# VH-VL binders against Thioredoxin-like protein AAED1, chloroplastic: the designs that were tried, part 4

Target 1, 196 residues: Thioredoxin-like protein AAED1, chloroplastic, of Arabidopsis thaliana (Mouse-ear cress) (q9zuu2)
Amino acid sequence: AITGASSGAGIGKGTADSLDTVKVLDLRGNEIPISDLWKDRKAVVAFARHFGCVLCRKRAAYLAEKKDVMDASGVALVLIGPGSIDQANTFVEQTKFKGEVYADPNHASYEALEFVSGVSVTFTPKAAMKILESYMEGYRQDWKLSFMKDTVERGGWQQGGILVAGPGKDNISYIRKDKEAGDDPPVEEILKACCA

## First folded at step 2 (VH-VL)

Design j4 (framework fv_ifinatamab)
Fold by ESMFold2-Fast, scan of step 2:
Structure j4 (fold): chain C 196 residues (1-196), chain A 122 residues (1-122), chain B 106 residues (1-106)
Amino acid sequence: as target 1 above (196 residues)
Amino acid sequence: QVQLVQSGAEVKKPGSSVKVSCKASGGTFSSYAMHWVRQAPGQGLEWMGYIIPIFGTAKYNEKFKGRVTITADESTSTAYMELSSLRSEDTAVYYCARDTYYFGSGSPFDYWGQGTLVTVSS
Amino acid sequence: EIVLTQSPATLSLSPGERATLSCRASQSVSYMHWYQQKPGQAPRPLIYDASNRATGIPARFSGSGSGTDFTLTISSLEPEDFAVYYCQQYSSYPLTFGQGTKVEIK
């Protein structure tokens, strides 16, 4: 009953075609065709709102806790953020995230996947409760990074999602588009999509 | 309840500019996105852009690139839409409309102004 | 930009009849909303996120659909339901509306 989640035979072709021209940057600034992330392997790809986002960092932590399960299934864990390569490096340094991190400063992947953008879906009562809960659990937002001019310009109000794709460039088996900040599917749903 | 009241009808010459106002009362002004939508006589609705007053930043439909400017004055709870280089094709009713939820995105526009008719004729 | 195509352009029906209105998107849409507009009035929200009724909207109005195909249904037309209906996507910028379906009395 999760709005924006979908799986099945109909997903792959249209979405994969939209992603064909999309490139993301690795932590060294090299351009990588996004579909190469799942060309030869299955990948769980989490799309962050921005690299300073406390809720996105909490999601990264949840997914990283299940990395051993993903590794056992031959599944890569990937995080993409709509920020600069410098912001991506800051994210890795601050979070110690065990998965792969890529930057999409032009938001091309977010546009191709039709992820929601807007301030109201970022600052909802539900998102506020999630932020408070995350703080109680010890997670912290990089407020300066979150409200830096280039973070806002590069989609600080952009919503994320989760994709399960591969092996094979056209093989997209699961798409979840976040409706608002903190709109997390149960981790069990993601594990079923990648690793069942 | 939120009420949006727009400025009155205007008749303009081609090449001139028009600035329409939208004054909000009730509820919170600064936290909600204010959109502008126009409708030519007998035609459908066309989105022009929005502003989020608390951030002072606006987003525009590329069709109006360089011609539209949307601003907000938090002290008077008033949003403005200015359209320059007017053509006869700009003759339309212009509506301001507010998102239902704070900070404006993904939600329907639950509160609309009464509309302002702008007629562009020589 | 996402183009929304509504059909039919005009639907001529009598009170008590069922109205079915279609909205097709040129690309997949996650947020589809429906509005009702009467002559001389601003649009009124009816359905949000494809299937949820806005506050105060009678149960005879329902929405369905996902991806590129969306439907607005009025199960039994009342006199006040004869109006123009617009679909609108809020999934990508620029925001776009369909061209409208006029539901008129036969």
Scores: ipSAE 0.000, ipTM 0.428, lowest interface PAE 18.2, mean pLDDT 77

Design j5 (framework fv_ifinatamab)
Fold by ESMFold2-Fast, scan of step 2:
Formats: C-alpha cells, sequence, structure tokens
Structure j5 (fold): chain C 196 residues (1-196), chain A 121 residues (1-121), chain B 106 residues (1-106)
C-alpha cells in the first residue's frame, strides 16, 4: 500500500498520543521525550532509513540548504535515525550536519508513525536509480552502517519520512511517509508546512 | 561454522577469461558482502571488488573496470568472480572474503582457501 | 586511493621479544584493520577498527593509532607469530592494503 503526504489540523491526534510515550537519544545518550523536540517551537523532523544511507545523507543536505529559511521562521531542523548513538555520532562527524541529530535504536518513533518497512520497498527500480544518481553527485554510502547487524535488525529495511510538528506537543501539522528508498518530497511542500 | 570453499586452480592463456567460484556454508549468505582479493606470488594483497547478493549491488576497484564481473547465485549460496582479457600479471591467488558489515566487528571475518590462477603462453 | 606504508619491511626477532609494526596512511583513516598471513594460507583477521581483537586472537596482540598513524604490537612473540602482517583501510574505496611486514626468526 502506497503512502502519501498529509497536512492540516485533523492529522494524528492518535499519532500525537502514541508519540507521548516515545523517547529518543541525544548524541550523549540522554533520553529525550520526542515531543519535547517541538514542545516550545516548530520543528521539521526528518526520519532516516539508517545513518549510513547515501540517500539519507542527500536528504539531510537538501534540507540543510533551507535551514536559513527555517531559522528565520523559528523552526528547528531535526534528524532522527533508527540506529545507535555511535552511528549518529559517526553521521555527524562525516556529514557536518548543522541540524540536531537524535538516535532511535528501538524504532519506537517509526512504529508510532507507522512508517513503511520491507526489502521490496527499500530496493525498487526507482530507488536503485536514485542511489546511482546520488553516488554520481558525490554522496558516499557508509557500508558499515548500512549492514551493521544492529542496523539490519532494527532499521535496515525501515523507510523514513518527514514530520512537521509544534509548537505544542499535540500539534502535528504535516506527515509524509516515504514509499521507497529515496522517495523525497518537493522541498517547497515542506517549506509550506513549516515556514509560511 | 561459516566456511567459504573456492573452485580449483586454473591455467589460462593470455587474452582468455577465468571464472572463480566461492561457495558459502554455515551462515546467512544473502545479506553479507562478499569481496574478492588477489595476491600475486610473493606480493601483497589487492582488493578487486564486492557483491551484496540480496541487493544485487556490485562495486569494483577502478583498476579492473571493464575486465572484472562479480556475481552471486543466492539459490546455491555461491559468489563468482570473472576476470577477462587475462595478462601474465594477473597470475595470482584469488581469495573470496566475507565482510562482517552485517554485524560487529566490521572487517573480512572469513576467507576462502584461495584459487591459484596461472596465466602463461 | 589511500596508500598504506608499512615499516619495517622485515623484523628479525627471537621468541619472547616485543614486536612493534607501523602502518602509515597517505590520508586520515577511520577504519584500520590488521591481518596475519602464513605461507600457503589465507589471511587471518587479527585486529579490527585499530584496537579491537578479532575472535580467538590472544591478548599479546594489540593495536593502536588514529588518523594516519597506526601500530600493531605483539608483546611477547610466540613461535606461531612469525608471519607476514598486513594493515588494511576501510575508510574509502578502493579498499587498500599495506605492502606487509615480515616478522621472521632472527
Amino acid sequence: as target 1 above (196 residues)
Amino acid sequence: QVQLVQSGAEVKKPGSSVKVSCKASGGTFSSYAMHWVRQAPGQGLEWMGYIIPIFGTAKYNEKFKGRVTITADESTSTAYMELSSLRSEDTAVYYCARDSFYGLPYYFDYWGQGTLVTVSS
Amino acid sequence: EIVLTQSPATLSLSPGERATLSCRASQSVSYMHWYQQKPGQAPRPLIYDASNRATGIPARFSGSGSGTDFTLTISSLEPEDFAVYYCQQYSSYPLTFGQGTKVEIK
């Protein structure tokens, strides 16, 4: 089943309730209730397939290009991956990502948001084309992170998405579930959701 | 335990091709990367490329581009390395080696016994 | 490509002596591994990610280093330790090995 973008006030009161019990880890290993990320501010929250993914690194880069617009609107840029704290720290060191990074090694946020998972949705012909395209543009995949036992068992087949939430723990204004690896929404769609 | 068993020694003429097999047993084949590394007599180790069977993804050392093809048959848990346009400097022992990317630690954790390929006129 | 330079090329020592092997990279390496190879055999994993011992490797083997400068140490040589040792980087493609250090009986 295909998934798409959703926006508006009617989204996810049930989803917001599910997220109330979810905690993510900061880069030092502290548990943070996920809803604290948008309690007092609006946040664009990008969910990676895993921290080693070439397409996830490309997504981080294109969102970071619009960080100035987000900052001007008082909006935080956040990236969450389904891997370990060590993997998150390696991602930050290698990419120099200027947004906030958190780890969700148990996939609790991915389960609460009902993100798509499976080998067939990870490796479609479209995903293969996007991986090749990203590689040709100079993005490199970290094969260690891609095939770590923890990554495969907890998130290797997991798809990501994008959430716009806050200010306020119950305020989820946009959700986009990736249909396959490399399925990026137009950046203008995200900007309309977060930033006027 | 995990074991990688390679095909037997080959003697080839210059300009021909060789295809070496590596059969895995005792573990999951499809989700591990299988690499090929060669060693000329009395020389060091040289990386050739890999395949990840479940993804069908292969990556090659640019030095061998256009001459090397690495494939896998998941039904028989066998990886193959084919090298074409053979020259005398391709005389080497060819090893398959499993990449432990799938779990910690991340290195070549199991190696085949090696296949000697001799290229002579 | 990252070039790995091992030194010395040959280390002639007696059993019970300490061996120190160097591996220098042409650029910064995040993942450095060490392998042991005996004549007629495939390489054997020894140390991974600079300092971790592979399964079954005795405590006398240790690795250290970061950036461009890595070291393999054998604290007290046993007869079975006389072999060729290779470093290998896994930071960028193509993957590369050093030229090897031969540890031989003096």
Scores: ipSAE 0.000, ipTM 0.457, lowest interface PAE 16.1, mean pLDDT 77

Design j6 (framework fv_ifinatamab)
Fold by ESMFold2-Fast, scan of step 2:
Structure j6 (fold): chain C 196 residues (1-196), chain A 126 residues (1-126), chain B 106 residues (1-106)
Amino acid sequence: as target 1 above (196 residues)
Amino acid sequence: QVQLVQSGAEVKKPGSSVKVSCKASGGTFSSYAMHWVRQAPGQGLEWMGYIIPIFGTAKYNEKFKGRVTITADESTSTAYMELSSLRSEDTAVYYCARGLSEYYYGSGSLYYMDVWGQGTLVTVSS
Amino acid sequence: EIVLTQSPATLSLSPGERATLSCRASQSVSYMHWYQQKPGQAPRPLIYDASNRATGIPARFSGSGSGTDFTLTISSLEPEDFAVYYCQQYSSYPLTFGQGTKVEIK
């Protein structure tokens, strides 16, 4: 039980049922039922806005800092983005992210989880401050990719979230939906959900 | 304006290595991709790899398979390309070129090489 | 590896004529860029992302295309335009260039 987290014994079954038909793509383009990511293990699954997002890359970095803790608890670290396999491979090459990466170019997982979407939640004063802060820390955004026709049509305004699920296809123990670009949960909240 | 200035021409024997430098001045270095592109006499352009200095991440064309190493020194705004186990077919003009990477904040196009060095002729002969 | 095929290999034209240069990719590409190269010189940036002119490039140069088929057009050749032109893609690694189209004086 973590204060402020969305979780509970009855909550995950409805969410799991909505994910029943959802497939994601691995880095080689193979279709994987999303629930296979946590059927035999516990997983922390981070959903990016898109693979070029500076704030999403910063989130990937802070989660990766805790990978040793997750590994010790038998927990997989997974990142899903609403882009192409080529974008996912570029993300891995440039960030050297040590978790697993999957693509969901049709946004089926984002729709099933009812993640927030819209221009007004992408461009906020708080998001602008976090982008400036991230640039001062050395992170950069692929602005072209952010406004590319395919990215915009496939949910360039899409927000992400974090899920803790498994072991077991129907076992979803934690859901957090981002309210706006850069709405990062405390990492301690995630660690308590996966690893306490 | 950004300028890229490369080291001078080199004559090398087969089996040796060469290290070419590329010094950036007058603009941003660390957040751009610094590419290396070569051109054999009378031939077209061939991409060798890049580095993004701020992250230290390099990507190589697999054709050069363990022979090429691209590095950067942010304190001197200088990128380096080292090519080992030189062969006669490595005789070429070697260019450094700056490209916008997905890490650069702006409206620029991915890996469009907007500034080029003058080139360094490397001759490999025995 | 994405292969870029430029055609024709050589265009022999007079000043004032229109030049149309083709670049075809073996697969659909996300970004296509164009460069001009004169003998003994480094490539000069011309067009980025299919259709955008680089800073200082005259309006007679234009680019178009998407997917696998891209075109560079010079509406009225000037003497300084006789050069080799290269297309370059980014969509997957390695980055690749076309083999070049030589625009030469007739």
Scores: ipSAE 0.000, ipTM 0.448, lowest interface PAE 14.4, mean pLDDT 77

Design m1 (framework fv_navenibart)
Fold by ESMFold2-Fast, scan of step 2:
Formats: structure tokens, sequence, C-alpha cells
Structure m1 (fold): chain C 196 residues (1-196), chain A 121 residues (1-121), chain B 107 residues (1-107)
């Protein structure tokens, strides 16, 4: 139904309950309950469409530029993608992303958060414009990775989002569900949610 | 299998324009970036620009900006490169090449046979 | 623009030799480099992408390595059909740029 950004202490309980059974994989293959990412700290959690996504890489880059502000506020920067651990390691190696990266190959976090999916929302005119802008700025998409069977099935058509949660497993203070590929919030909106 | 077939050789006078075509056959056309690369006699490869047909937008090497236009006709699966204000230094073989795609990665995996353009007074 | 510099510009070798061609980028391009083979009068042929991944159908004697600024193409046991000009290319940033080429000649 309602898309876009939502913030406030009240949005956490139902969503947190849906996430209770969700586990993500660290870069070494260890299973981590997703709520442990914000159990003892506040976290900004960016959900990628897939690890090869040029727009997701651009989002990771501008969030990483604000990592010093997040660190000063005691806030962790986390990126989750719906791909494999191998794809996550490739993402880290190619982007040198300074935050934490986790893989969700079973897509469970995306289902629990009810993120938007579909080919039509991936290839909108607005998404096309942002991909072109990113290309012109020097960002590259891993096209092969983007259309591998696993990526298409588990993220190629899936949209992401951004979550601000913690400290505390039930404390979800901000959620944004992307409407289409490249639907990035202003970074100032995220900083207000985590760090104001 | 995808094949790129280019138009035939051209001889042009300085100050004129040339338009080279590159027809793709087989496979998916729209999701691949179509690149143009030239090679002067006995010299290396120089990237001119690209178009991504699904978006309809072209990117150009600044060296050619203002003189080059890359277009596509999706109905005939053909990409075009038009170079204006021709100089003797534009004498080269012009190649089209398939680049980034949702299926094959970043490198130029399929190349046209090349079109020789000679600029001579 | 990112400059790609190949070394050597030319080398002479015999069938069965191990040959190594290097390519240096003027700035960090991660692993976004491809290698091409070109024979006289023909279009370049795609060999390697992402610095080390061999294209389907390319003989196993070809290999690539490197990351950052320094890249290498190796032919482990040179065959008669390998005498050609080889080019590296960066695709980290627009404009895409190529090395000047290395001509591999028969001794």
Amino acid sequence: as target 1 above (196 residues)
Amino acid sequence: QVQLVQSGAEVKKPGSSVKVSCKASGGTFSSYAMNWVRQAPGQGLEWIGQIIPIFGTANYNAKFQGRVTITVDKSTTTAYMELSSLRSEDTAVYFCARGESYYSGYAFDIWGQGTTVTVSS
Amino acid sequence: DIQMTQSPSSLSASVGDRVTITCKASQDISNYVAWYQQKPGKAPKFLIYDASNLETGVPDRFSGSGSGTDFTLTISSLQPEDFATYFCQQYDNLPYTFGQGTKLEIK
C-alpha cells in the first residue's frame, strides 16, 4: 500500500516480529539473526536490489561518505543484499565499502519487510535516468551478475529499502521501501533518522 | 548467436559527414550497450562513444563531443554513428562493439567487421 | 582520462615460449580491465574480462592477472596462431581507454 519513508517509535513491533526468524550471512558464512545487527546499537541498514546493482553501489558510496557522522553517533552502517556470500565478497572487493556487508540468499528479510518487486518497477523512466546519471559519474553495474539466475530470482526484480533500527531488537525508528530502482532518499533524511 | 554487420567503406572529403551503420542479428539487442571504436592506420584503438538502446541515451568521448552522434533504430536492430566536420585525422577503420549487457558483463564481447572511412581531398 | 600503458610495445618470440605482456593504468581501476587479440585486417577478439576471467572458447594457455594499476596477460606456450597485436582496455570509467598495443612477432 503506502510507499516511501516512515519514521517513529511506533512502527517497530509488527515488523520486528516478522524479522525474528530471519537470519543473514556474514562474509565468512556465519548465520546471524538479523535483529542482532541492531540489538545493542543503532544501525542504518541499506537493502540492495542485488550486489551487482549500479544504483545500489552508488547508494552504498554516498552512505559510506557519512560513516564518520554515523560513527560519532554510535551508529553502524550495514548493507544487506539478496545474493550469495560469494557475490557479497565480490561487492566488498569491487567497492571497498567501509560498512558491514551481509548476504540474504533466501530473500527472507525482503519478504518480511514486504519490499516491492517486479520487472516494471526496475525499468521505469526515472530508474533509467538514475542509471544513466550513475554511468556518467563513473559507476558501473555488474551486468553479468545482475542477470545470473540467482540474482534474477533473488533480487534482480526485487527492490530494496533503508531501515534505521536499534538499540533494541524491537526498535525500528525509520523504514523506507523503494518504489522503483534508484529511488534514493536524501542522505539528510537518513542522517536525521539515525543521528539527529 | 549475435552478429554485428557494418556498412561498407566510405571515401569522404574534408568538412563532410559520414554515417556508419551496425546491424545486430540474433539475441537480445536493447539491453546491450553498443560502442563505437576507431583505429587509424597502424595505430591503436580509440573509444568514440556508446548508446544503451533500452534507455535511448548516448555517451561520448569528450574528444568527439559536438562532432559525433550515436543513434539506434530498435525496429531494425541497427546502431548508427555519424561523425561530422571530417578531417584527414579521422581516416580510420570504425568498429561497432557490444559492451555492457545484463547477460555478458562489461567487456566488448562481439565486434563488427569494421568500416574503413577515408578522408581525402 | 585514465591512461593505459602497455609494455613492451613489441616483442619477438618462438612457438612454445612463455610470453608476458603488461598493462599499467594511471589510476586505480580495481579489476575492470579486458584483453583483446587483433590480427591484421580483422576486428579485435575478446580474450579476458575482469582482469583474470577467460572468455568462453579462448584457449587455456591464455591467462590474466592483476588488480589496481598493474595487469598482466600471459600466454604459457605460444602457438603459431597467437602472433598478433594485443590490447588492454579499462572499463572502470568513461571514456573507455585502451593501451597502445603490443605486437607479438615471430622470431
Scores: ipSAE 0.000, ipTM 0.455, lowest interface PAE 14.1, mean pLDDT 76

Design m2 (framework fv_navenibart)
Fold by ESMFold2-Fast, scan of step 2:
Structure m2 (fold): chain C 196 residues (1-196), chain A 121 residues (1-121), chain B 107 residues (1-107)
Amino acid sequence: as target 1 above (196 residues)
Amino acid sequence: QVQLVQSGAEVKKPGSSVKVSCKASGGTFSSYAMNWVRQAPGQGLEWIGQIIPIFGTANYNAKFQGRVTITVDKSTTTAYMELSSLRSEDTAVYFCAREPTYFSGDAFDIWGQGTTVTVSS
Amino acid sequence: DIQMTQSPSSLSASVGDRVTITCKASQDISNYVAWYQQKPGKAPKFLIYDASNLETGVPDRFSGSGSGTDFTLTISSLQPEDFATYFCQQYDNLPYTFGQGTKLEIK
């Protein structure tokens, strides 16, 4: 029954260790260690599937509705997307999002947190290697190679998640990994983790 | 049991404006985006625009050249689409359609019955 | 704008047939595709979201697949109530765009 949601003291150390080398970009292009986002404060950190889409606005709207509650509890609201700084700036301009936004164009935070990629269900690293080997040997598998490249470059099928962390670099108290698009946790669950 | 109920058919002259309403029953209005889509006789679906009440944001298809305004009255859970400077090409059935603001089933899950707008001289 | 192109524009089939409708996006839209069914004089009905997820209450003979630019709607064993027009829609980016529709007609 344990799928995609975790909370409690025992969970934080392994996750924090995985994030130790991860950096994200602020809207000005500065590299920031991701753990600095919650070093001196508690933060709700939402990971978007994809910048530059209406689904990104919807997740922002969902969380922004509760920003006043978070503010009252001294909790920062942070959104990270797997896209570029330009896409992050476009997102901020279009949504007027009042939380903080960061870009992770290499999706290192998504990999460290082991967020689900839907394509990994049909498309393992072993399968990817076989497709590349076949292409190099002249086999006609162009559609699969194109699909791989587009999926990787766009963050296609990459799922997001939500974590609650801080104060303190190693203090991760909640993690929820999206299984597919539309897999948003109940807002009450997030509010209990950050603000209860 | 959430329903979207639209206003009745309209016959308009070229150059006039039309305002179509879409009343939602049940559910929290602010938890959804409301979209407007039209369909000319025998043609496909064309997206006009949307309103996202949480952001206070309306987004429009550029094709409508600033002729469209989408608004919402939260107290009556009613969305409106006003289209001005009507032309014969605006003759269509106009649908409102609900889109959840969460990721679950984010496509248009509930549709109004449609409002026929006829533009003729 | 992202263009959605459906094929075929129409097809004729018999009850019990397996039918396949395709939808191609002009650029990568990941899996942000929905499918709708529309009967004459009625509003469209929601069938599938995120390319492959069935809306609650939709019969399991309907399935969707695809990612990136190429998407497919399949009806595994056609029933009389399935004769309708089917539309794909992308919601990756604004403006939202629909395919031109595929009319499924009885043979």
Scores: ipSAE 0.000, ipTM 0.461, lowest interface PAE 13.9, mean pLDDT 76

Design m3 (framework fv_navenibart)
Fold by ESMFold2-Fast, scan of step 2:
Structure m3 (fold): chain C 196 residues (1-196), chain A 121 residues (1-121), chain B 107 residues (1-107)
Amino acid sequence: as target 1 above (196 residues)
Amino acid sequence: QVQLVQSGAEVKKPGSSVKVSCKASGGTFSSYAMNWVRQAPGQGLEWIGQIIPIFGTANYNAKFQGRVTITVDKSTTTAYMELSSLRSEDTAVYFCARGTYYDSSYSFDYWGQGTTVTVSS
Amino acid sequence: DIQMTQSPSSLSASVGDRVTITCKASQDISNYVAWYQQKPGKAPKFLIYDASNLETGVPDRFSGSGSGTDFTLTISSLQPEDFATYFCQQYDNLPYTFGQGTKLEIK
């Protein structure tokens, strides 16, 4: 239902209800109800297209640059990807991402949040330009993770988003659904939602 | 054009440490992932580890973890590998090699000339 | 760790011969294989990536094929400069691993 960027205490109830049955996996394979990630704290939750995605790695990097600001505000930084625990561990080893990482191999969180999926939204001219810019800045796509059988089978064309939620399981104060690959909000918009 | 130039041969005693350098020329290539690969006499190639300068992160082959440290000095475009607690089995030619990508290596498109490290008493 | 096994370990051939070297992965690695050439006393040289893509500057007599677990390097008409040791390498997972090498010798 929610499309684009939205903010305000009232927007979360319907979305929170759809997340009731959703579990994600920590790096050790333990099942965690997704709402536990923000029940006792505020969290910025970034959803990756997949763990090999160059644009998602760039997003993780710029969010990590603001982790000290988030920590000062009592806000957790979380990244969720639609791949396996092994892919999540590879992402952590390669990037040393300072936030928390969880895997959602069945895409239950992406379905509940109604994130966009499809080849046409992945291969837009704007996405192509953003990939080229990321390459010029030194980022590269992990092509093996992008085209691995499990990634393709489990939705390699899945788009992500960004959520600000908590404290409280039903308190979703910001949601942005990516319209195409590389559809990043300004970092200041996220900081205003979590930390102002 | 990228060129990787390594430090000279070393002879070390068992239990000591060695630090090998690899200087990259060409500023556009300084952000690429950098690797160390060794080759014992008459043997195949063995990956030791990589450093990813843009993230400041390193990954090591479990066989060497705890004994090896890979670092990079961005100001001099030089990668280093330090291997401690040397054994006779560490006698090898050590190559630095540039990964194909910035965020990880995958394959190795440019190689240094190699540094011979001999561990003997 | 993924094991890469090459066959044969060595072979003898003459200039003009068609030479085939194989590489087997211990598990499915899709097409994430590179091939290298190493001459005595030299660093390895990058030849092929993604199983079948030829690196710029590599002669077209070299070709690669395969997917999954079985990969092949072919030299269609062997030249004197091709006598060397050849290595396959997987990059599906860390640690990166190499085959043991195939030494191509003159007969």
Scores: ipSAE 0.000, ipTM 0.460, lowest interface PAE 13.1, mean pLDDT 77

Design m4 (framework fv_navenibart)
Fold by ESMFold2-Fast, scan of step 2:
Structure m4 (fold): chain C 196 residues (1-196), chain A 121 residues (1-121), chain B 107 residues (1-107)
Amino acid sequence: as target 1 above (196 residues)
Amino acid sequence: QVQLVQSGAEVKKPGSSVKVSCKASGGTFSSYAMNWVRQAPGQGLEWIGQIIPIFGTANYNAKFQGRVTITVDKSTTTAYMELSSLRSEDTAVYFCATLDYEGFWYSMDVWGQGTTVTVSS
Amino acid sequence: DIQMTQSPSSLSASVGDRVTITCKASQDISNYVAWYQQKPGKAPKFLIYDASNLETGVPDRFSGSGSGTDFTLTISSLQPEDFATYFCQQYDNLPYTFGQGTKLEIK
C-alpha cells in the first residue's frame, strides 16, 4: 500500500515482525529464514521483479560494481527473485552475479514488504526509457524467463525494491519500494544506508 | 548537443485548435522523451504531457485529457502538440523540453524557446 | 498527483547575500527533484538534478540539498545575474509537477 524510500531509527520493527515467518531458498534448494541473511551481518538486499528482467539485471550489475565497498564495510550483497530455484540458477549462469542469490517462489517476502504490483506500473514511459537505455548499454531481456508460466501465474507484474538490514534481525535501516519497472534509487543513497 | 526550435506565435479564437511544433537537431531524437510544458502570463509551470518517439507512447496530464494530442514525425525529427477546444485560460507560452544527458532520473535539461498562444476573439 | 509547495513566494536580497529557497513534496519522492532558474521572457534553465547534483556550467555558488519531502536551494553569495524566479520540480512520478515559484528581487 505504501510506496517510496524510508530510512532512520525505528522504521524497521513492524517490517521485521512481518518477515519473521518468511523463508527463501538458496541455489541448492535449502530453506533459509530470510532474517538469517542479516542476523549476524549487515546486508543490502535487492528484490528483483523477476529473474528475466533486463532492468533488474542492470540493477544487479551496478550493485555488484560496489561490492568491494560493501565487502570493506562487512556488508553482504544479496539478490532475491520471485521465481524458482531453476530460474535463479539460470540468472546466475547468465549474469555471473557476484553477490548471493536466493529464490522466493511463493512471493512471501514481497507480500510481507507490500511491494507494488500491476501492469500499469510495469509499462510506464519512464520504464520504457530505462529499457531503451539499458539496451544501449548492452543489457538484454530474457523474454523466455519473462513469459514462463511460473512468472506469469505468480504475477509477472510484481515490482521489487531494496532493503538494508542488520546486523540483528530487527535492524532494518532502509527500505525502498519500486514504484514502476526500473525505478532505481541513486547508488549513493544505498551506499550511505549500508556503508557510511 | 540537442537543440529545440519551436514554431511561431499563434492567435486563435475560442473553440478552435492550435498545433505547435518542436524541431530537434543533434542528439538521438527517438531515444528522448519530449515533454510539453506551459506557462500562463505571470504564472508557474504546468506539465501537459510527453511522448517517447521510439515507442510512439504518449502520456498526458489528466487536466488536458481529451483535448491534447502529442505526436512525432521521425523523418523530420519534429514533435507536435495539438490542443483543441481552446479557451481564454489556454493563453500561455508553450515550451517543449527534453533531456540531452545520459540517465532517466532527470529530465528537461534542454528547452525550446517557447511559443506564445493567445486565445481571444 | 504529487504537490510541490515552495517557500517563500518572493524574497528581496542584496548582492553578496546568502539566499535559501525551500520546496516541500506532499509525499516521499526520494531525491527526484530538479531546480530551474527562469528570467523574464526566457525558457527555464536547468540548475540542479537529483536534489543536489549541479548541472555542468552552473556556478558553484548554487547548491541543493534534501531528501524525502523537504528540499532546499541555496545561493551562497548572490550575484546580479541571479535575480530571477526559481522553480522546483519532482520527476518521481507522472504527472510531473512544479512548485509555484519563488521570485528573487533586488532589496
Scores: ipSAE 0.000, ipTM 0.430, lowest interface PAE 15.9, mean pLDDT 76

